# Ledger of designs, part 28: VH-VL binders against p58978

Target 1, 218 residues: p58978
Amino acid sequence: MTNTEIFNKLTNAIVTQDIAGCAKLTQEALDAGISPLDIITKGLSPGMKIIGDKFEAAEIFLPQIMMSGKAMSSAMEILTPELEKTKVEGEEGTGLAITFVAEGDIHDIGHRLVTTMLGANGFDILDLGVDVLNETVIEEAAKRKGQKIILVGSALMTTSMLGQKDLMDRLREENLRDSVKCMFGGAPVSDKWIDEIGADATAENAAEAAKVALNVMK
Below, E stands for the ipSAE of ESMFold2; O stands for the ipSAE of OpenDDE; V2 stands for 0.75 times the mean of E and O plus 0.25 times the DockQ between their complexes.

## First folded at step 11 (VH-VL; framework fv_retifanlimab)

Design y5 (at its last look DockQ between E and O 0.35; V2 from the best seeds 0.00; counts 0 for: pae E 7.0 > 2)
Fold by OpenDDE, look of step 11:
Structure y5 (fold): chain C 218 residues (1-218), chain A 122 residues (1-122), chain B 111 residues (1-111)
Amino acid sequence: as target 1 above (218 residues)
Amino acid sequence: QVQLVQSGAEVKKPGASVKVSCKASGYTFTRYYMNWVRQAPGQGLEWIGIIYPSGGSTWLDQKFKDRVTITVDKSTSTAYMELSSLRSEDTAVYYCARLPYRFGRPYAFDIWGQGTLVTVSS
Amino acid sequence: EIVLTQSPATLSLSPGERATLSCRASQSVDSYGNSYMNWFQQKPGQPPKLLIHYASNRATGVPSRFSGSGSGTDFTLTISSLEPEDFAVYFCQQYSNWPYTFGGGTKVEIK
């Protein structure tokens, strides 16, 4: 199979919620010498985009999204070790991305995608997971004061945005604001919001998040 | 018993300020957001703003950003809404309503205060 | 903001009849399979009471005759058989985006 064919099959596996197939194809792609990054960006991510679009169009529902997410996760379990091996190929000096979902929020699909994309683009990753206390974020930032750090928070609920605001306030109070870059994303997050809370940037999707993060860290 | 108890009715003149209180009991105050909603006589409901009691962060409807301040006193489990530069159109019943901090079910305004009538008249 | 339009403004029915209330949003209130739409019942002199959350889930203590349905922009509250105590004003409310907004309400009155 050509690389293009493999990518299309990966995309289709995500779109059709073929978890086993997705994992198999992912391994096959790796065995064929395709880079983990290409597998993600050219195969898996396009599938998730399609799923998102279909959901918005009411063509699919929550169960399908969840299953697609599982398919993505199965692929990522395979790819993550490989990505870690290739981290050396990333741009030196990109920095550390600390990723998290705000306290009270358990939505992790977007968070995982963003985290993956950041890693694929050369960031060192500290994934704090979901339902993360701002205190934890602050502590991690404080421990790494002086390092090139970007905080990447995801919010899928409006109320989670208040956590973002709180985090920004606390960063300022702890004199950490200037030592870190702050990016927030999620469906309810807007540029206006970023401006209001004094964050550095937002992104509409995982791919954009990586690009924006790279720019912010320059 | 979970309940929100609001302060009593207020009569104010135009240009004055009013501060309404909402005392929470029967639950962990910091585990819920507090919202303020008002309802003019015979009219619908209008959301004013929300506060995260644990951190103190707020978000207000743009319409109220310049005139409303929402605060909390964690020691007394009380939320406050202060509205300044009162106008006749601010005459309404003001409600506080809680919203769970964590995603789950229910994730909604499940408990409301009894309401506080604020009358603005010259 | 997301504008919620409720229809009809007034619904005149008799006890035992089926009531169907509509709420239309100016944009989708769905996110990852959740519809951030609630329904409230309000009686004179009382605060709103939560009936339905997430478009289709009855709140605790809400009778089975109340049901919610819909997704995206179109939502419906149904009362299968009206009881005398059900004559009230009903509001839909979204909390998908800032600012939170309410519909104009539907008054269910006795015919």
Scores: ipSAE 0.742, ipTM 0.880, lowest interface PAE 0.8, mean pLDDT 93
Fold by ESMFold2, look of step 11:
Structure y5 (fold): chain C 218 residues (1-218), chain A 122 residues (1-122), chain B 111 residues (1-111)
Amino acid sequence: as target 1 above (218 residues)
Amino acid sequence: QVQLVQSGAEVKKPGASVKVSCKASGYTFTRYYMNWVRQAPGQGLEWIGIIYPSGGSTWLDQKFKDRVTITVDKSTSTAYMELSSLRSEDTAVYYCARLPYRFGRPYAFDIWGQGTLVTVSS
Amino acid sequence: EIVLTQSPATLSLSPGERATLSCRASQSVDSYGNSYMNWFQQKPGQPPKLLIHYASNRATGVPSRFSGSGSGTDFTLTISSLEPEDFAVYFCQQYSNWPYTFGGGTKVEIK
């Protein structure tokens, strides 16, 4: 199969909830020398976006999107060890990435990709998951004051972004703003939004997110 | 039952300020965004802003940004909207309205307060 | 800011007739496969009452004679057979992006 054919089949396996087929195609793509990043960004993630759009449109329901998530997880079980083989040894120079999806948001498609890429690029990871209260993020940052920390959050919708603003407002109110770097991503997040809330950066995709995070931590 | 109860009508002079309260009951106050909307007599609806009750952060329509403060008191499940430098054009009924958030998206303004008439007259 | 234009401003009809109300947005209110358009009914001295969310989904307890349709920039509220209690003002409202905005309203009045 060509690489394009493999990517299309991976996308379709996600959309049709073909868990075993998705895992098999993922292994075949690795065996063919396709990079784990390309498998994720060109094959798997487009499928999760399609299924997420259908869920938002009420064309499918929670069980179906969870089954597509299982197909994605099955592929990630194969890909994570390969990504870990490429990880850069990190210490005081790289830092800790605290990753999360804002309160009231349980869509984690971009979050998993960004977290994986940050780890692969030498960050220590504290992954708080989805539907995370800002209080929890503040608490974890405060516990580790003095460490080199970047907060990495995402939102799916504009109204989820109020949680990002709230986090920045509270960091300033509690005199923690200078103790951390703050990066936010997600489809609705723009450079203008980042400037408005006084955060440090955004990025368009998971690979760029890791590069931008390394740069802001310098 | 789920309910939003607002403070009573107020009469103010131009240049004064007004603070309207909105007491929530029957649901977990911090899990729903609170919005403020106004309606001048015989006219349409105008959105003022939104507050995230868990942390207290707001986003305000630019038309109101320097005159409106929206706050919450989580211990009493009460939202507040304060409008300063009142003008006669601010005469309106002021509503609070909650906004559920489902699966990364807003749902609808499903519950509204009864409204608070603020009259600005001199 | 997304401007919503409702038409007609006034709709004079009799009980039993069909009402068709239009709302046009200055830009698309669609995102991630949904149309972020609400419809509200408002009677004198009362707060707005939610009728339709996501352009076409009837809110709980709203009679089946109310239906919504449309996507992108063009939206319609239909009342299939007017009842006496349906003579009121109807507003569309977008919630796809801040600031949230409302249409100017359509008054449905008895002919």
Scores: ipSAE 0.042, ipTM 0.597, lowest interface PAE 7.0, mean pLDDT 84
ESMFold2 (binder alone), look of step 11: mean pLDDT 93; pTM 0.942

Design y6 (at its last look DockQ between E and O 0.41; V2 from the best seeds 0.00; counts 0 for: pae E 4.5 > 2)
Fold by OpenDDE, look of step 11:
Structure y6 (fold): chain C 218 residues (1-218), chain A 122 residues (1-122), chain B 111 residues (1-111)
Amino acid sequence: as target 1 above (218 residues)
Amino acid sequence: QVQLVQSGAEVKKPGASVKVSCKASGYTFTRYYMNWVRQAPGQGLEWIGIIYPSGGSTWLDQKFKDRVTITVDKSTSTAYMELSSLRSEDTAVYYCARLPYRFGSPYYFDYWGQGTLVTVSS
Amino acid sequence: EIVLTQSPATLSLSPGERATLSCRASQSVDSYGNSYMNWFQQKPGQPPKLLIHDASNRATGVPSRFSGSGSGTDFTLTISSLEPEDFAVYFCQQYSNWPYTFGGGTKVEIK
């Protein structure tokens, strides 16, 4: 099986919500010597994009999205250890990305994708998970003062944006704002919002997020 | 029981300011968002802004950013909306409305204040 | 902002009749399979009362005769059989994006 065929099968596994198949194909891809990054960027992510597009077109609904997300997660469980081994391939000095979903928000599909993409692009990752208190983010930032850090927050709900604003305010209050870069993403997040709360950047999707993060950290 | 009790009716002249209060009781004040919505006589509803009492962060409709300030007093579980540079078109009933903060789908105004009529007239 | 257009502006019906209210959004209010649309009932001199949340979920205490449907940009509130107490103004409201916005309302009045 060619690499292209494997990628197409991975894409299809995501699109058809084949969780078991996705995991199997992911392992096969690794066994075939395909890099975790390629598996994600050329196989899995295209599938998720298709799912997104289908949702926008009202061709699929929440259950399918959730199942595709599970398929993605299944693959990521396999890939994550491998990605950690390849961290050396990232650009030296990329920095640490602290990723999280705001308190009250448990939507993690986008968060996981962003986290994965950041890792794939050479960032060290500290994933704080979902429903994360701003206090936790602040504490982690404070512990690592002096390090090259980017905070990457995801918000699906508009109300979660208020948490972002609060976080930015608190970073300033704790005199940490200048020691960290801040990026926020999510459907309701706009450039205008980023400007309003004094954050550094936003991105429209996971792939862009990684690129933007790299630029912000330069 | 959850209650939102607003301050009484106000009559103001153009150019003046008004500050409406909303006292919350029966729940943990800091765990819910508070919103302000107004309704001109015989008209529809207009969302003004939102505050998260825990951190104090707010977001306002662009239309009101320059004239509205939303604040809270956590010690008294009271939210405030101050509207400055009042105009005749600001004549409306102003409501506070609670928004639950839940993990899944928290997005509905489940409790409302009784409303505060603000009349702006020369 | 997302503009919500409700139709009709006024609906004249008799008790026992079916009421169908429409709310159209200028852009989709869906995200991750959820429709961020609510319906409120308002009677004179009272604040709005939540009827439906997330397009199709009845709020606590809301009679079964009330139902919501729709996704994307088109939403419907249906009252299967009007009761005398149902004659009021109904508003749709989106919370997909800031600012939150309301429709202009549909007045359901007695014929």
Scores: ipSAE 0.049, ipTM 0.632, lowest interface PAE 4.0, mean pLDDT 90
Fold by ESMFold2, look of step 11:
Structure y6 (fold): chain C 218 residues (1-218), chain A 122 residues (1-122), chain B 111 residues (1-111)
Amino acid sequence: as target 1 above (218 residues)
Amino acid sequence: QVQLVQSGAEVKKPGASVKVSCKASGYTFTRYYMNWVRQAPGQGLEWIGIIYPSGGSTWLDQKFKDRVTITVDKSTSTAYMELSSLRSEDTAVYYCARLPYRFGSPYYFDYWGQGTLVTVSS
Amino acid sequence: EIVLTQSPATLSLSPGERATLSCRASQSVDSYGNSYMNWFQQKPGQPPKLLIHDASNRATGVPSRFSGSGSGTDFTLTISSLEPEDFAVYFCQQYSNWPYTFGGGTKVEIK
């Protein structure tokens, strides 16, 4: 009955990998008049945080986190059109977010949430997906030189972080570093790493990622 | 089919430089990290650094950072390690070693070059 | 930098005996449900050969007499029954953080 109870049910559906239930609860929340943004930030995102924390703590492993990601995806298929109806057109100054998961990494769960949160907060989105070559990111940035762009990359594994450094090095080599902002996130990414590679920002979670990205683009 | 073939042994005087090559074949060169590791006579293994051949970016152990350059030539599928200001303590066998990083592949040095002996004679 | 300490430095054993080698890390090498510890065998004049990856997984083609165990900071390589070809030096290696580091080695020699 209460919005808090609906949010808790959404969170639990993510945590328990209830794909069909998550989609149905999402539609129920919309039908009850709860905003798409509130459904994401108060119901779905807390569930993904719990799953991420459990994965980090070795309480679950890849099959379970992938199934929670599918539950999140089913909810987002319902919510994305509704978010587009509420998007304010006065957001043209926000910029383009080019989102991707590093080469050799298939971290889709947090990536899709971050992409959705960026879109919900006024960014235009170019979602490159997972296992993305730096070459592809560079090409897309170069095509749009002169536009207000933030590159948003994520990694699940420490083994893919050299690719983040390589992207920054390539941006400098191609004279594109000053034409983009660069934000990296994911479990192994720290403020120290961001400073080391010369990127602009990192964030703790998808909701913070959107806030940090807005601030960086000011 | 995967092969890492290193350049031949080198004898150098202190203060000189050496450049060791590692020619890769039998795989897509730009899709695997390349590492350099050395082993002094009677001693253990010492990791020098890693290169991402696709973009050329490296991470070097701080002990070597001012004296080592790791590079690649993508057109010949060859990695290079250059060590400058050689000392007698740099006498070692130098290995290149491939490192897969893609999801679904175990992360370990799966192929090694045959080793290149660099002797620094005072 | 993560320091790996191997013990004993030397094991003098006969063929058929059980070898137990220890590797202790100066800090945990565990993250994301994985122990970032490998074991290598090295014979004179040869590059190292991988035996065990991620603490307990045998590499392709490694005989079943080799096994690895442990987590966190304490790791063990066991050779259940030594064969003549097993007399060599064994190194542990961590890849939890850069720089990657190796232990000092345990020489398994014939008594």
Scores: ipSAE 0.243, ipTM 0.672, lowest interface PAE 4.5, mean pLDDT 86
ESMFold2 (binder alone), look of step 11: mean pLDDT 90; pTM 0.896

## First folded at step 12 (VH-VL; framework fv_retifanlimab)

Design z1 (at its last look DockQ between E and O 0.04; V2 from the best seeds 0.00; counts 0 for: pae E 11.8 > 2, placed apart)
Fold by OpenDDE, look of step 12:
Structure z1 (fold): chain C 218 residues (1-218), chain A 122 residues (1-122), chain B 111 residues (1-111)
Amino acid sequence: as target 1 above (218 residues)
Amino acid sequence: QVQLVQSGAEVKKPGASVKVSCKASGYTFTRYYMNWVRQAPGQGLEWIGIIYPSGGDTWLDQKFKDRVTITVDKSTSTAYMELSSLRSEDTAVYYCARLPYRFGSPYAFDIWGQGTLVTVSS
Amino acid sequence: EIVLTQSPATLSLSPGERATLSCRASQSVDSYGNSYMNWFQQKPGQPPKLLIHDASNRATGVPSRFSGSGSGTDFTLTISSLEPEDFAVYFCQQYSNWPYTFGGGTKVEIK
């Protein structure tokens, strides 16, 4: 099986909520010498993107997302140890990534993946979880004023995505905007959106998110 | 034989906590979701939450988010539901129910525990 | 949440009669060409028992007299000829959207 075929199957496993298949394919990919990063970036993440898009299009609902999430999780259970092995000792000073899913949003698949990738790339992680109030994010940012911090928010729904704007506004109001970097992701999130709300960056997938975060924090 | 066996009836006072157990046997515990559903006397069924035993991930109805904790012990194939800050309205029979993964099985509560009556009274 | 309304609340029938139970959803429970509706039977002192999954599929061991139909927002459970053991409460349940929800139930009682 070609790498491309494996990737496509991984994508499909996510989209079809094939948890067992996803795990198997993940292991197969590793056995074939494919890097964990490629497995995520080229196989799993595209599947999650499709799931996000379908959700936005009202083609699927939360239960399906949940199942896809579990498929992703099954893969990540396999990949996490491998990622840890490749953990580049983050340059002392990568910073703290505060990760969260927007208020009203409990879709944590992307969030968890991004969080994992950030950690693997040397970030200290403060995971606030899902359905996180903007006030909580602000509070955590304020507590750590002066530290090198990047806020990493995810939203799968357009409605929850709108909360990102509110967060940005609140950060400004609290005079915290300049003390933090802000990155947002999720299916509905676009560069245009990032520009609109005055955030620093977005990423298409978890692997890219980690890379972008590193760049933003430089 | 596939079965779920729950802990015995509980009587609690308002404000207290209760922890109900559900022991699974006859199948691979980590290959099914475990759900908790309750039924007040003479009332309908209310879904509380779900856990994926393999990873421990949970999803709860927002109604219970602040009061319910669902956990599992994989070594004993046992799921737990803890409900805190008990109210009279929490008086109900609590059921655990397994849910297969969508792939290869119907996505339905096919096996149920016998139920655990939790009575909250002053 | 998706609200499921079952009707009638009570159905009084005699053995041998046909029972028709309705479950109406506040919004469509269809996705990917499937209807995410299940039916359960519950007898006093017992947990619910799965009867029908995905609108029209009988669960393992369920007699042929039970059948499910419907799509979108309207679903029906039919018992072609009631047996004495069929007098119970029946619940519909959706898993299309979050959270999972149940109908209020229809009690099938002996006339």
Scores: ipSAE 0.017, ipTM 0.540, lowest interface PAE 7.3, mean pLDDT 89
Fold by ESMFold2, look of step 12:
Structure z1 (fold): chain C 218 residues (1-218), chain A 122 residues (1-122), chain B 111 residues (1-111)
Amino acid sequence: as target 1 above (218 residues)
Amino acid sequence: QVQLVQSGAEVKKPGASVKVSCKASGYTFTRYYMNWVRQAPGQGLEWIGIIYPSGGDTWLDQKFKDRVTITVDKSTSTAYMELSSLRSEDTAVYYCARLPYRFGSPYAFDIWGQGTLVTVSS
Amino acid sequence: EIVLTQSPATLSLSPGERATLSCRASQSVDSYGNSYMNWFQQKPGQPPKLLIHDASNRATGVPSRFSGSGSGTDFTLTISSLEPEDFAVYFCQQYSNWPYTFGGGTKVEIK
């Protein structure tokens, strides 16, 4: 079986919500010598993109995306230890990414992929999860003042964007704004919005998010 | 129960300012967005802006430029909308309306104030 | 800015009849499997009252004769059998993007 055939099977397992099959194929790909990064970028991530596109087109709904996310999660539980074994280069110069989904928004659709891509590009990861209060983000940033930090938040709804502005205002009030870089994404987030709240960057997709984050941290 | 009680009707001259209050009761004030919406006599509804009471951040419709300010006083559970440089076309009933933003709640203006008539005339 | 166009502007009907109200958006108000469209009822001298949220969900206390449907750019409010208290103006409202906007209204009046 070729590497391309394995990647296609991984993609299909994501698209069809085959949680156990996805985990099994992931382990088989590792046993065949395929790198964890290739498994993610060539097999798993294309599946999540397909499912996301179908969701946006109203061909599938939230339950199917959540099950595809579970398939992705089961694969990542296998892959994360393997990625950690090879994550030495760039850690001094890259920094810590604190990733979260804004308060009032519990969707995990792009969050895990963004977090994975950041880790794959050399960031240390602190994943706060979903429905994260601004106070929690501020506390974790303050705890690590002096470290090279990027805050990476996403929002699905326009109501979560006011939370982004509040976070930027609180960072300034707590004298933490200069201690961190801030990147926000999500469907309603624009360059104009980023400028208005005084954040550092936005990105169009998860793969671009990692490249933008590296650039911002230089 | 849950209610929003607004300040009384105002009569203003062109060029003046008006500040409308909206006192919330029966719920945790900082767990809902507050919105302002107006309705000119015999016409439809026009959204003005939204405030996040916990942090005080706002988004305002650009139609009002820098003429509108929306604020809250958390200690009295009261929201305010101030409209300056009043014109005759600002004559309308001004409503406050709450908006849930947490998971599991409908994202819709579920409770409205009784309205405040602002009349701008010479 | 998303423009909502309601039709008809006025609907003259008798009690017991079915009312069908249309709301068309200038662009899709759908994202991630949700339709970000609400419906309100307004009687003279009163603030609007929420009827339907997210295209098809009745608000608490709203009678089952009210139903909402549609997706994308095309939405419908249906009142299956009009009661005397249902003669009012009905507004659709989108919340998919700022500024939030309302339709111009459909007045349901006694024939």
Scores: ipSAE 0.005, ipTM 0.497, lowest interface PAE 11.8, mean pLDDT 83
ESMFold2 (binder alone), look of step 12: mean pLDDT 92; pTM 0.938

